# VHH binders against q9xw16: the designs that were tried, part 217

Target 1, 132 residues: q9xw16
Amino acid sequence: MSGWNAYIDTMTAAAPSIKRCAIVGAADGSVWARTEADNVFKASEEELKTFVALFNDVTQVPAKGADIEGVHYVVPRTEESLIFGKKENTGFFAVKTKSAVLIAVYEGPNEVAAQVRKAVESMQTYLNNAGY
Short names: E, the ipSAE of ESMFold2; O, the ipSAE of OpenDDE; V2, 0.75 times the mean of E and O plus 0.25 times the DockQ between their complexes.

## First folded at step 19 (VHH)

Design gd3 (framework vhh_8ghr_2; at its last look DockQ between E and O 0.79; V2 from the best seeds 0.00; counts 0 for: pae E 3.3 > 2)
Fold by ESMFold2, look of step 19:
Formats: C-alpha cells, sequence, structure tokens
Structure gd3 (fold): chain B 132 residues (1-132), chain A 123 residues (1-123)
C-alpha cells in the first residue's frame, strides 16, 4: 500500500549494506520516499535541493565534494548520471533518472560498494524504462 | 483533497471519435506520478488503456488501442486527455482516469481514481 515506498524496500532488500536511502525529485529535491523507523534518512530540504543540483554539471563535483545528511563526502569520481561519495567507512551512491535522484548511503568497506551500486543502477534502469 | 474528474464520454457510432478529459485537483501533474486511463466493460475486467508520465515525456498503450488512441497532458490546465479515434463496439466501457506510479511485478498501483465517464459505441 505505498507508492514510491515499494522502491525503497526493493533497493534495501537488494543491498543489505544500504543503511539509509531516498528517492527525491530531480528538479527540487523533494522527498518522494525514504527509509524510516530505525534508519531515518534525515537530509534537510535545503540540503537536498543543493544535492540534486550537482547533477546539473557532474564534472564540477569532484573538486568540491558533496554534502548529504550533514556529512561531507569526498567524491572521487562521477559519471553522467552517477555520483559516488566516500567518508571513512561510509559512502553513498546517487543516480539520476528521468525524473528522480536515487540516493543510497551505506556503511562498510569498499568491498560492499559494488553491491550498493548494482542495486541503485538496477533501479535507475527500471525507472528510466518506465518513464520516470 | 486529491480529485480526478473525467468528462467527454457519450454515444458515438463505430468509426467515430471522442476526446476524454481528466481534470486533476489537489495535486499538480508532475514527473512524480503517472496518469492512466483504465476501462471497465460489461462482462470484462479492468484494462489499462493508456499511461502518461506527468511531464508527458513517456506514453504507453494497450495493444487493443495502439494506433487509435492518443494520451496527452496539458500541464497549464492540470489535465490529461485521451483522444479516441476509429472507435469500435468493443471500446464500449466506463473510462476512469487514475493516478499511479511505476509498475511493479505485482501489477499497477493507483492511489486515486476518478468516478468514470461512459463511452458507448453503437450503431
Amino acid sequence: as target 1 above (132 residues)
Amino acid sequence: EVQLVESGGGLVQPGGSLRLSCAASGFTISDRYSISWVRRAPGKGEELVARITGSGEYTSYADSVKGRFTISADISKNTAYLQMNSLRVEDTAVYYCARGYPPIPEGDYFDYWGQGTLVTVSS
């Protein structure tokens, strides 16, 4: 019985290393769905608006890093529709679809990053094919 | 309060055309949602006829209507439309518009429905 919440559940099930995630509007950063309960995704509206705007020119992001949930991440690489951030034993993957940005924050060593990336990119492909 | 209101149904001869409207209120048509037309005919179940994403960028159609029906949206009027051409007796149904999300393996989920508009195709 939940519109966008079903996709939060799909991503967290596909990659258990994801601790928090959200689906936000690509134009304005509005939250369409997020993890809640014990692992609330807590980025502010202002922070999310700034974050999604990074996709306007991903080439500028490695020089300045990215902030989410009040945490500053180093961004070692970007791709046309993907931003990857690292801080200590945590990181995030964010991908842009036609209408949304998917954000997954994970904890663990680099070995789990591939699983997280796969989960987020699989959802990106699915949503793009569905027109979102 | 989210509402969807259909209009434009009526009686038409086979081969004719009708244009249905789905006026939205209580939310703005946007890329967060899809607007779909679903029909229910006597003795048949519900059929998803057409879907448009809120921006109008993506559309899809049931095989039964492809090439004859066109879905569109006018964001400035917060309204979606279904242009129905080359109508057949088999298109007789109550047509509902519904707000939805990306499909999942369990099927489509629509959280708000209009009350429907009757289309009758008869000689």
Scores: ipSAE 0.299, ipTM 0.625, lowest interface PAE 3.3, mean pLDDT 88
Fold by OpenDDE, look of step 19:
Structure gd3 (fold): chain B 132 residues (1-132), chain A 123 residues (1-123)
Amino acid sequence: as target 1 above (132 residues)
Amino acid sequence: EVQLVESGGGLVQPGGSLRLSCAASGFTISDRYSISWVRRAPGKGEELVARITGSGEYTSYADSVKGRFTISADISKNTAYLQMNSLRVEDTAVYYCARGYPPIPEGDYFDYWGQGTLVTVSS
């Protein structure tokens, strides 16, 4: 097991609506940890490489959306270190730390999004403070 | 195969200095990981001495060694170091390097360890 799995568990525990989650390298999209088993995060390496590169210029992301696990999401807006998308009753939050991108895919009504965002942003802050 | 190999230990007098090396193989030291030095003194438990992020940007130290020890990493050599100055008798221990991850409140997780190198501080 990777020590990064503990952070996956922390995020998923903080927001039960998170269905799948991954921590990937910000530089190359390499998977450091991800949910597995019945909730396996299925994004390919190529897809993740493309995804993390979105953070190089987040201003263009709303115009084209974002793809995760072969699913295309509408991206209403972005922040410097935050990309979030929506599709029907699903969505994702992705936050960038110094070294990593945390991705959480959730399912539920729009009201659950706030909790998911809080979970990933809390982790973002924690990791940044730790130098990651 | 992931491997960590410590070197540089030995016998020194109080006030002396040593530089330990931790050569990593089978993986690249990067911001995906942390490298830590953990020591085990005779009759005592393990103590985390120092930690460095894979990128080398962040370091942390046990209070007992702050100001005396410096952890560093040379990515080009895939090696981490522990510069030990002003050594004390109580620094006597087997020093291990370990591959780890960001710390969690519950503690540290290390998945690979070196064989250890003995540091003896004695007059």
Scores: ipSAE 0.681, ipTM 0.833, lowest interface PAE 0.7, mean pLDDT 94
ESMFold2 (binder alone), look of step 19: mean pLDDT 80; pTM 0.816

Design gd4 (framework vhh_8ghr_2; at its last look DockQ between E and O 0.83; V2 from the best seeds 0.00; counts 0 for: pae E 2.9 > 2)
Fold by OpenDDE, look of step 19:
Structure gd4 (fold): chain B 132 residues (1-132), chain A 123 residues (1-123)
Amino acid sequence: as target 1 above (132 residues)
Amino acid sequence: EVQLVESGGGLVQPGGSLRLSCAASGFTFSDRYSISWVRRAPGKGEELVARITGSGEYTSYADSVKGRFTISADISKNTAYLQMNSLRVEDTAVYYCARGYPPLPEGDYFDYWGQGTLVTVSS
């Protein structure tokens, strides 16, 4: 078991709408922790490598969208350390820390998105303060 | 296989200094992990002495050792260090190097430990 699993659990507990979640290396997309079992996060490391590279220039992401777990999401806008996407009744929030990218895939109406964002951004702040 | 091998412990007088080393193998230092020094004094529980991020950029210390101990890492050697200055009798303990993760509010998690090295501070 990875110690990063505790952070997965914290995010999923903070936002019940999160269906799948992963913590990956910001540099290479390597999986440090992810939801498992019935809610396994299925993105390949190759896909994640491409995904984390989006943070090198987030301004281009809205034009092309983002892919996670083989699903293409529309990205309305981005921030320096935040990429979020939508597809029908699903979406994702991805935040970048110094060392990691936190990805949360959620399911539900738009109203649940705020809670998901808060969960991942809270974790982002926590990790940044810890030097991660 | 992940392995942590500690060295540098020994007997010193109060006010003396020691430098502990933790040579890691089976994984590469990175912010995927943290390296910590944890000590166990006779008759006492474990105390986290110092922590360093895998990149070596951020450090934290127990209040009991602040200003006296310095944790560092040589990424090129995949080795962590604990410089111990102004040693006190109460610093006597077995010092363990452990691979961990970012700090958790509910408690620290370490998945690999060294064998420990004894530090004895005595007149």
Scores: ipSAE 0.783, ipTM 0.878, lowest interface PAE 0.6, mean pLDDT 95
Fold by ESMFold2, look of step 19:
Structure gd4 (fold): chain B 132 residues (1-132), chain A 123 residues (1-123)
Amino acid sequence: as target 1 above (132 residues)
Amino acid sequence: EVQLVESGGGLVQPGGSLRLSCAASGFTFSDRYSISWVRRAPGKGEELVARITGSGEYTSYADSVKGRFTISADISKNTAYLQMNSLRVEDTAVYYCARGYPPLPEGDYFDYWGQGTLVTVSS
């Protein structure tokens, strides 16, 4: 177990339909932890820097969508600290904490999407309460 | 190379004060990490006495030291401090600073440790 990698494990265990996920710095998009090996989260540093900046004004995101791992997602809706992206039978949830952005990419039906959202929001709450 | 170096330990009488320093190199204090002071006394296990996030905005303390010890950080010096007031004989221990992460349900995880600095509280 490593520092932030434990939280990758916690999220993937809470929602097994998460195919890939990452924890990145909210200020600069630097990767603190990510899924590796057969499920490598493959976003570039420049892409992640652009992605976390979306949280500076989430109200503009539905009009333009979001890119993660070179994939363009439509963004049906956002909330102040949450971006939901969708493409066919796949999607992502991203949430911002005080220090980080948590990104989870999943595949599957509607029940799976709700499970993924719950997993990332639960971690968001925990990290915020811990000062992260 | 990540390195943590403690200093400021020594011999002090009960009721006295002491300030420990933890100088970090190989990484910059940020919200990604926390810095903790952990102590180990003979016949006792490790006790996390204080934790601060790298921004300095979140701190926590063990009940045994609450109100007597204060943790702080100086980002410009990449250094954390532990101000220890109203010292007691029971505070005698080797004090380590350690780099950590958000607490886990089963306990804390620290990936880098300093060598420790001895604090002896005795008359």
Scores: ipSAE 0.329, ipTM 0.639, lowest interface PAE 2.9, mean pLDDT 88
ESMFold2 (binder alone), look of step 19: mean pLDDT 81; pTM 0.821

Design gd5 (framework vhh_8ghr_2; at its last look DockQ between E and O 0.81; V2 from the best seeds 0.00; counts 0 for: pae E 3.6 > 2)
Fold by ESMFold2, look of step 19:
Structure gd5 (fold): chain B 132 residues (1-132), chain A 123 residues (1-123)
Amino acid sequence: as target 1 above (132 residues)
Amino acid sequence: EVQLVESGGGLVQPGGSLRLSCAASGFTFSDRYSISWVRRAPGKGEELVAKITGSGEYTSYADSVKGRFTISADISKNTAYLQMNSLRVEDTAVYYCARGYPPIPEGDYFDYWGQGTLVTVSS
């Protein structure tokens, strides 16, 4: 078994509103781990390559939005290492670590979004401190 | 098949130096993985001595070896190194190279190990 799968489990346990998530390489968008089975994170290699490149200049992302799993999201907020996307009652948070991008797709109201952000940023901090 | 092959062990006097090598095949060094040196002294458990991310950007060391040992990676050769300076008798051990990932609460997870190389510090 892959050691990266443990971090998928940690994030989904910390914020149950996360419906799907993935850990992908920051350089090329390759999938290191993802939710599987009945909650498969389904994004193409080409889509993920485009997505992680958004972190090269997050200030441009609100103007064009972001695509994940073939779904287009409006991006109302970015920070240097964070992209937040919304579509109706769903959304995503993505954060960049030293080596990876963590992507969490969720459903629910604003209270839920804050919980998802906290779960993903806590993992971001942990991985950065570990050199990842 | 993923393989890790250690070399460079031997007999050395206290105060001497050795360089261990860990040649990897079946995967390319990248930030997805880490390479660690783990040692087992006679009658002792395992000690994580040094770790490097596969790109070489992050390193960490056991307190017992800080300032004396240096881990490095040569991506073009797909090889990690452990430069061991100011060796002491207590550094005597079999040194293993292992491929790993970020730590989990139950400890480090290593999915591939070499067969080890013996370092003896005496006389």
Scores: ipSAE 0.298, ipTM 0.640, lowest interface PAE 3.6, mean pLDDT 88
Fold by OpenDDE, look of step 19:
Structure gd5 (fold): chain B 132 residues (1-132), chain A 123 residues (1-123)
Amino acid sequence: as target 1 above (132 residues)
Amino acid sequence: EVQLVESGGGLVQPGGSLRLSCAASGFTFSDRYSISWVRRAPGKGEELVAKITGSGEYTSYADSVKGRFTISADISKNTAYLQMNSLRVEDTAVYYCARGYPPIPEGDYFDYWGQGTLVTVSS
């Protein structure tokens, strides 16, 4: 098991509405850790490579949306290091650190989104402070 | 197969210097991993001496070695180094390099270790 799995566990524990989660390399979308078993994060390497590249110019993402695990999400807006999307009662938050992209896919009403965002942003801050 | 091999240890007098090397194989240095030097002195537990991110940009040190030790990495050689200056008798220990990950509140996680290299500081 990768040491990065501990961070997956931390995020999922902080936000129970997170169903699937992954930590990937910001440069190439390589998977460093992901939820597995019944909640396996299923995005392909090719898809993740495309996804992390969205952070090169987040301003264009709202116009085209984002795909994760073969699902297309509407992206209402973006921030420099934050992309989030929605689809019905599901959504995702993706935050970029210096070296990684943290992706959390959640299910639930819009009210749970705040907790998910907080979870991934907290981890983002933690990792950034650690030099990652 | 992941492998870490330390070298450069030896006997030095107090105030002397040594440079340890950690040659890594089976994986490539990147931000996916960290490289740390951990030492074990006789009769004492393990102490994290220094840590460097995979990119080599960020470093951290134990208070006991700050200002004296410098950790670095040559990505092209997939090798990490520990420059030890102003060595003290209390620096005597077996020094291990280890592949790890960002620290967590519970502590550091390392999945691969070298065999260690002995550093003896004595008059």
Scores: ipSAE 0.470, ipTM 0.737, lowest interface PAE 1.0, mean pLDDT 93
ESMFold2 (binder alone), look of step 19: mean pLDDT 80; pTM 0.812

Design gd6 (framework vhh_8ghr_2; at its last look DockQ between E and O 0.17; V2 from the best seeds 0.00; counts 0 for: pae O 9.6 > 2, placed apart)
Fold by ESMFold2, look of step 19:
Structure gd6 (fold): chain B 132 residues (1-132), chain A 123 residues (1-123)
Amino acid sequence: as target 1 above (132 residues)
Amino acid sequence: EVQLVESGGGLVQPGGSLRLSCAASGFTFSDRYSISWVRRAPGKGEELVARITGSGEYTSYADSVKGRFTISADISKNTAYLQMNSLRVEDTAVYYCARPYPPIPEGDYFDYWGQGTLVTVSS
């Protein structure tokens, strides 16, 4: 019903190593759009509320890591509006916009992480410039 | 059910001003939606006039109205406004409030439309 699904498609097309992704409300973790079907993004609303709150103080995140879809990730680094999580051959990038958090979970070696980051940061810039 | 109701149209002389309102129901003005004003003039196609995000932070305008029209929103009333100053005969049109789909328009698709309000600029 929401037109946010188009932006999910844009991110996954830009970085094929993305296996699951979502756009969620920055204030409450509500799901605005997500990947579906065989690759459904399965995080609960309670988990997402906890996750988006990490952006309230990103400096605390490396010490404790982050959970998405019931998976615990080590967070080697953060930036003001970006959290990078890693677990074995998988990882995530999450970026915060004015209104949303974009989450992309990918699989592959570190060489593909740059394209995943570029895809989410490009959408972050696009949404911020449009007031989201 | 989503509804958009425009009001404030009328007859005005060139150089005059008019304020249009768009009252929304069936959804809350919020950070995940935007509202557009679109006009349809006799013999012309549709023109996107102005857009505002539900947060009120982002606005954009057609070149033809920049500096003369101002879009705004009152979140507490779930209402968007179009302040139209320095009106010209070519601004004569039916003005529609519409909700973009996707929320940031590409291709000028809108999933809900109001009934329209007529603005006539004539001397």
Scores: ipSAE 0.119, ipTM 0.487, lowest interface PAE 5.2, mean pLDDT 86
Fold by OpenDDE, look of step 19:
Structure gd6 (fold): chain B 132 residues (1-132), chain A 123 residues (1-123)
Amino acid sequence: as target 1 above (132 residues)
Amino acid sequence: EVQLVESGGGLVQPGGSLRLSCAASGFTFSDRYSISWVRRAPGKGEELVARITGSGEYTSYADSVKGRFTISADISKNTAYLQMNSLRVEDTAVYYCARPYPPIPEGDYFDYWGQGTLVTVSS
């Protein structure tokens, strides 16, 4: 387990509805940490490169949607450092820090989304303050 | 027993340089752990100065020290370093080497600290 895995554990502990999550480089989508084993985050390097690039212009994302792990999500709206998507009873939250993108894929009703968002945004704040 | 021991502090003039060392024992530097330098200036709270994660692949710095300080790690020696260049009077503080707990939303907590080493920047 890397130091970054501790952040993965923190997010998953804060929001049990998170099924998979990853911390990737904001510049290139390189995987710094991810859930493993039964909950392995399966996004490819190429997919992650494309995904993190969405943050270069988030205004276009709602029109296009976003793909994670080969799944296409509808993106209702975006913020400067936040992209979230939905698909049926699943969704994702992705937040951008100074140098990283945190991605959390969750499963459950809409009510769980608030907790997932809180978890990733809390980590976002922490990492930003830490210089990441 | 986990132990962190800082060294290298001292008195230096503004513009000078110091190299701090953090010798770790009781655990092995690896991608499992991150090491942070935290400082406490007189009358001020703790400030995270720099952090190195994993096997040394990722580093971060406080804005106040960017471009002046460099954190590094020698895995073979199980030692972390803080190269401090272009020192300023406001860099005066006790510098601690610390290993953090997993992060929590409320703040940055550390499970292990050294005794600290005093850095005084004065003309």
Scores: ipSAE 0.007, ipTM 0.221, lowest interface PAE 9.6, mean pLDDT 88
ESMFold2 (binder alone), look of step 19: mean pLDDT 79; pTM 0.800

Design gd7 (framework vhh_8ghr_2; at its last look DockQ between E and O 0.83; V2 from the best seeds 0.00; counts 0 for: pae E 3.8 > 2)
Fold by OpenDDE, look of step 19:
Structure gd7 (fold): chain B 132 residues (1-132), chain A 123 residues (1-123)
Amino acid sequence: as target 1 above (132 residues)
Amino acid sequence: EVQLVESGGGLVQPGGSLRLSCAASGFTFSDRYSISWVRRAPGKGEELVARITGSGEYTSYADSVKGRFTISADISKNTAYLQMNSLRVEDTAVYYCARGYPPIPEGASFDYWGQGTLVTVSS
């Protein structure tokens, strides 16, 4: 089991609304760790490769949305290292570190989104400070 | 199969230098992993000496070795190095190369270790 799983556990513990989570390579979308078992993160390698490439130009993402796990999400806006999307009572937050993209898919009302964002951004900061 | 093999240890006098090598196989250096040097001195616990990200772009050191030791990596050779200068008697230890991940508040996490190489600093 990858040591990256510990970071997934940290994010999911910080935001219980996170249902699935993955840490992938920013360069190629390779999966470093993902939630498994009943909450398996199901994005394919090809999908993840496409997804991480969105960070090359985040300004275009709101116009086309983003796909994760075969689900299309509306992306209201983006930031340089942040892409988030919504679909009904679900959504995702994806943050980019130097080397990785952290993806958290959550379920719940809009009120839970803030906690999810905080969880992934906290991890983003932590990893960046560690050189990742 | 993942394997780490250390080399370069030996006997040196105080003030001397050694360069340790860690040849990795079974995986490719990338930011998915970190490479660390961990040492265990006689009668003491493990000490993380130095860490380098898989890309080789970020390094960190224990305070005890800052300014004296340099960790580096040759990605093309899938090998990490520890240049040890100004060696002291207290640097005597078995030095292990370990594959790891970003540091966790609970402590460093490693999944593979080398067999270790003995460094003895003695007059």
Scores: ipSAE 0.574, ipTM 0.790, lowest interface PAE 0.8, mean pLDDT 94
Fold by ESMFold2, look of step 19:
Structure gd7 (fold): chain B 132 residues (1-132), chain A 123 residues (1-123)
Amino acid sequence: as target 1 above (132 residues)
Amino acid sequence: EVQLVESGGGLVQPGGSLRLSCAASGFTFSDRYSISWVRRAPGKGEELVARITGSGEYTSYADSVKGRFTISADISKNTAYLQMNSLRVEDTAVYYCARGYPPIPEGASFDYWGQGTLVTVSS
């Protein structure tokens, strides 16, 4: 229904290890699009508001970790517009664009993490160039 | 409900100027959407004339109007504008305001359209 759904499909096609994915507003965590059907991305509005606020000071995130869909992840390090976390055989990458935060939750060993990161960062670049 | 209402069209001679307005309701301008002006002339298809993100930070223009037209937005009034200068007979068309998303490889995608405002450039 949302024109943002095409971008969810693009990311999941580029990195099959992505199991759940969302595009949310950077200011308030409102959901613009997410994976649906059998792989529904389930995070509360409150959790997403807290999550996007982590980008206000990424230097504090490694000490605290991050929560997505009620799962707590260890965040080894951050970059200015990138937060990633790990928990056992799962993880996430999240990037901030001018207007949005892209969140991809994946399953698989660390060897697939580069594919997931590339998919999310490629979309970040595209959206930034389009003014989003 | 989402609604877009255009105004400001009319008759003008070549070389003249007009400013079109697009008043929006049912949503707030934001970076989630873009606002575009699209024109249709008799016997011709759609032409995307100008696009602005809802925050006003990014704009783009068709080559045919670059340097002559300026798109802008006033978020506090929830209104977008198209300033059209140095008008030519070929600019004659119905101008529509449309809400859209980031461009996709298949082309532009708009979910809401206004009713249009006629611009006629003629002696």
Scores: ipSAE 0.257, ipTM 0.591, lowest interface PAE 3.8, mean pLDDT 87
ESMFold2 (binder alone), look of step 19: mean pLDDT 80; pTM 0.819

Design gd8 (framework vhh_8ghr_2; at its last look DockQ between E and O 0.77; V2 from the best seeds 0.00; counts 0 for: pae E 4.1 > 2, SAP .839 > .668)
Fold by ESMFold2, look of step 19:
Structure gd8 (fold): chain B 132 residues (1-132), chain A 123 residues (1-123)
Amino acid sequence: as target 1 above (132 residues)
Amino acid sequence: EVQLVESGGGLVQPGGSLRLSCAASGFTFSDRYSISWVRRAPGKGEELVARITGSGEYTSYADSVKGRFTISADISKNTAYLQMNSLRVEDTAVYYCARGYPPIPWGSYFDYWGQGTLVTVSS
């Protein structure tokens, strides 16, 4: 049992449209915590290593998209520490902290996306200020 | 099994120095965890004294010890240290090391604790 699970719970409580989420190491994509049970976040460590490396140059991500849980997303928006991916009525937000990448996969319309973004960015700020 | 073992406590006069060690086993220091020193004086609650992340880039201290205590880590020994200088009678406490995570709104979360080492500051 990981002490990072409290932060998974915080994000999912803040934005109930989050179906699955994870906190992974920014250096290697290792899973520190994730949603479990019937909402298992299913990305492999190999896939996550490729995913976190996207933050090495986010400007190239819109041209190639991103893969999470074996699903390919169009990436209409990136910022220095944020990647937004979209596919049909689903999407993800990923943000990078000093030590981690936070990934939240959600379902719903664009109004839902704003709440998901707020949840992950709030946690990003909190973790950065705590040295993570 | 994760274990933390403190050592280095003892009796010291006011103004003196002491170095505490926290030897870890069952996990390797990394950016995923932090190591904290927490102290408890008789009849008082716990006080988070100092924290270091595995990267070493983040340290933090209680106001009561800033400028006097320094937390550090030696990855090759999987050991964290608390250098305590300019000790005062008020620093008398049992000092515990604990493995932790980012603080939670109602306090810090620690999943493993050492057994503690007594520091007594007295003339």
Scores: ipSAE 0.237, ipTM 0.583, lowest interface PAE 4.1, mean pLDDT 87
Fold by OpenDDE, look of step 19:
Structure gd8 (fold): chain B 132 residues (1-132), chain A 123 residues (1-123)
Amino acid sequence: as target 1 above (132 residues)
Amino acid sequence: EVQLVESGGGLVQPGGSLRLSCAASGFTFSDRYSISWVRRAPGKGEELVARITGSGEYTSYADSVKGRFTISADISKNTAYLQMNSLRVEDTAVYYCARGYPPIPWGSYFDYWGQGTLVTVSS
């Protein structure tokens, strides 16, 4: 078991609407930890490699959208270290730290999005402060 | 197979210096992992001495060793080091190198350990 699983558990506990999440290397999209069992995060490393590369120029992402787990999401806007997308009653938040990208896929009404964002951004801050 | 091999321990007088090495194999240093030095003194529990991110860009130390010990990493050699200066008798311990992860509020997690190297500080 990876020590990164503890961070997965922390994010999922902070936002119950998170269905799947992963922590991946910012440089290469390698999976460091992910939800498993009934909530397996299914994105391939090849897909994740493409995804994390979006952070190289987030300004272009709204025009293209983003794909996670073979699902295409509309990206309304981006921030320097934040990409989020929506599709029907689902969405995702992805935040970039120095070393990692945290991805949380959630399901629910738009109102749950705030809690999901808070969860991943809190983790982002924590990891950044720890040098990650 | 992941392996950590420690070296550099020995007997030294108070005020002396030692440099410990931790040669890692079976994985590549990156921020996926951290490298830590953990020591166990006779009759005492484990103490996290120092931690370095896999990229080598961030370090942290126990208060007991701040200003005296320096953790570093040579990524090209996949080796971590602990420079120990101004050694004290209370620094006597078996020093372990361990692969870990970012610190969590409730503790540290290490999945692989070296065999340990004995550091004895005595006059």
Scores: ipSAE 0.726, ipTM 0.856, lowest interface PAE 0.7, mean pLDDT 94
ESMFold2 (binder alone), look of step 19: mean pLDDT 81; pTM 0.831

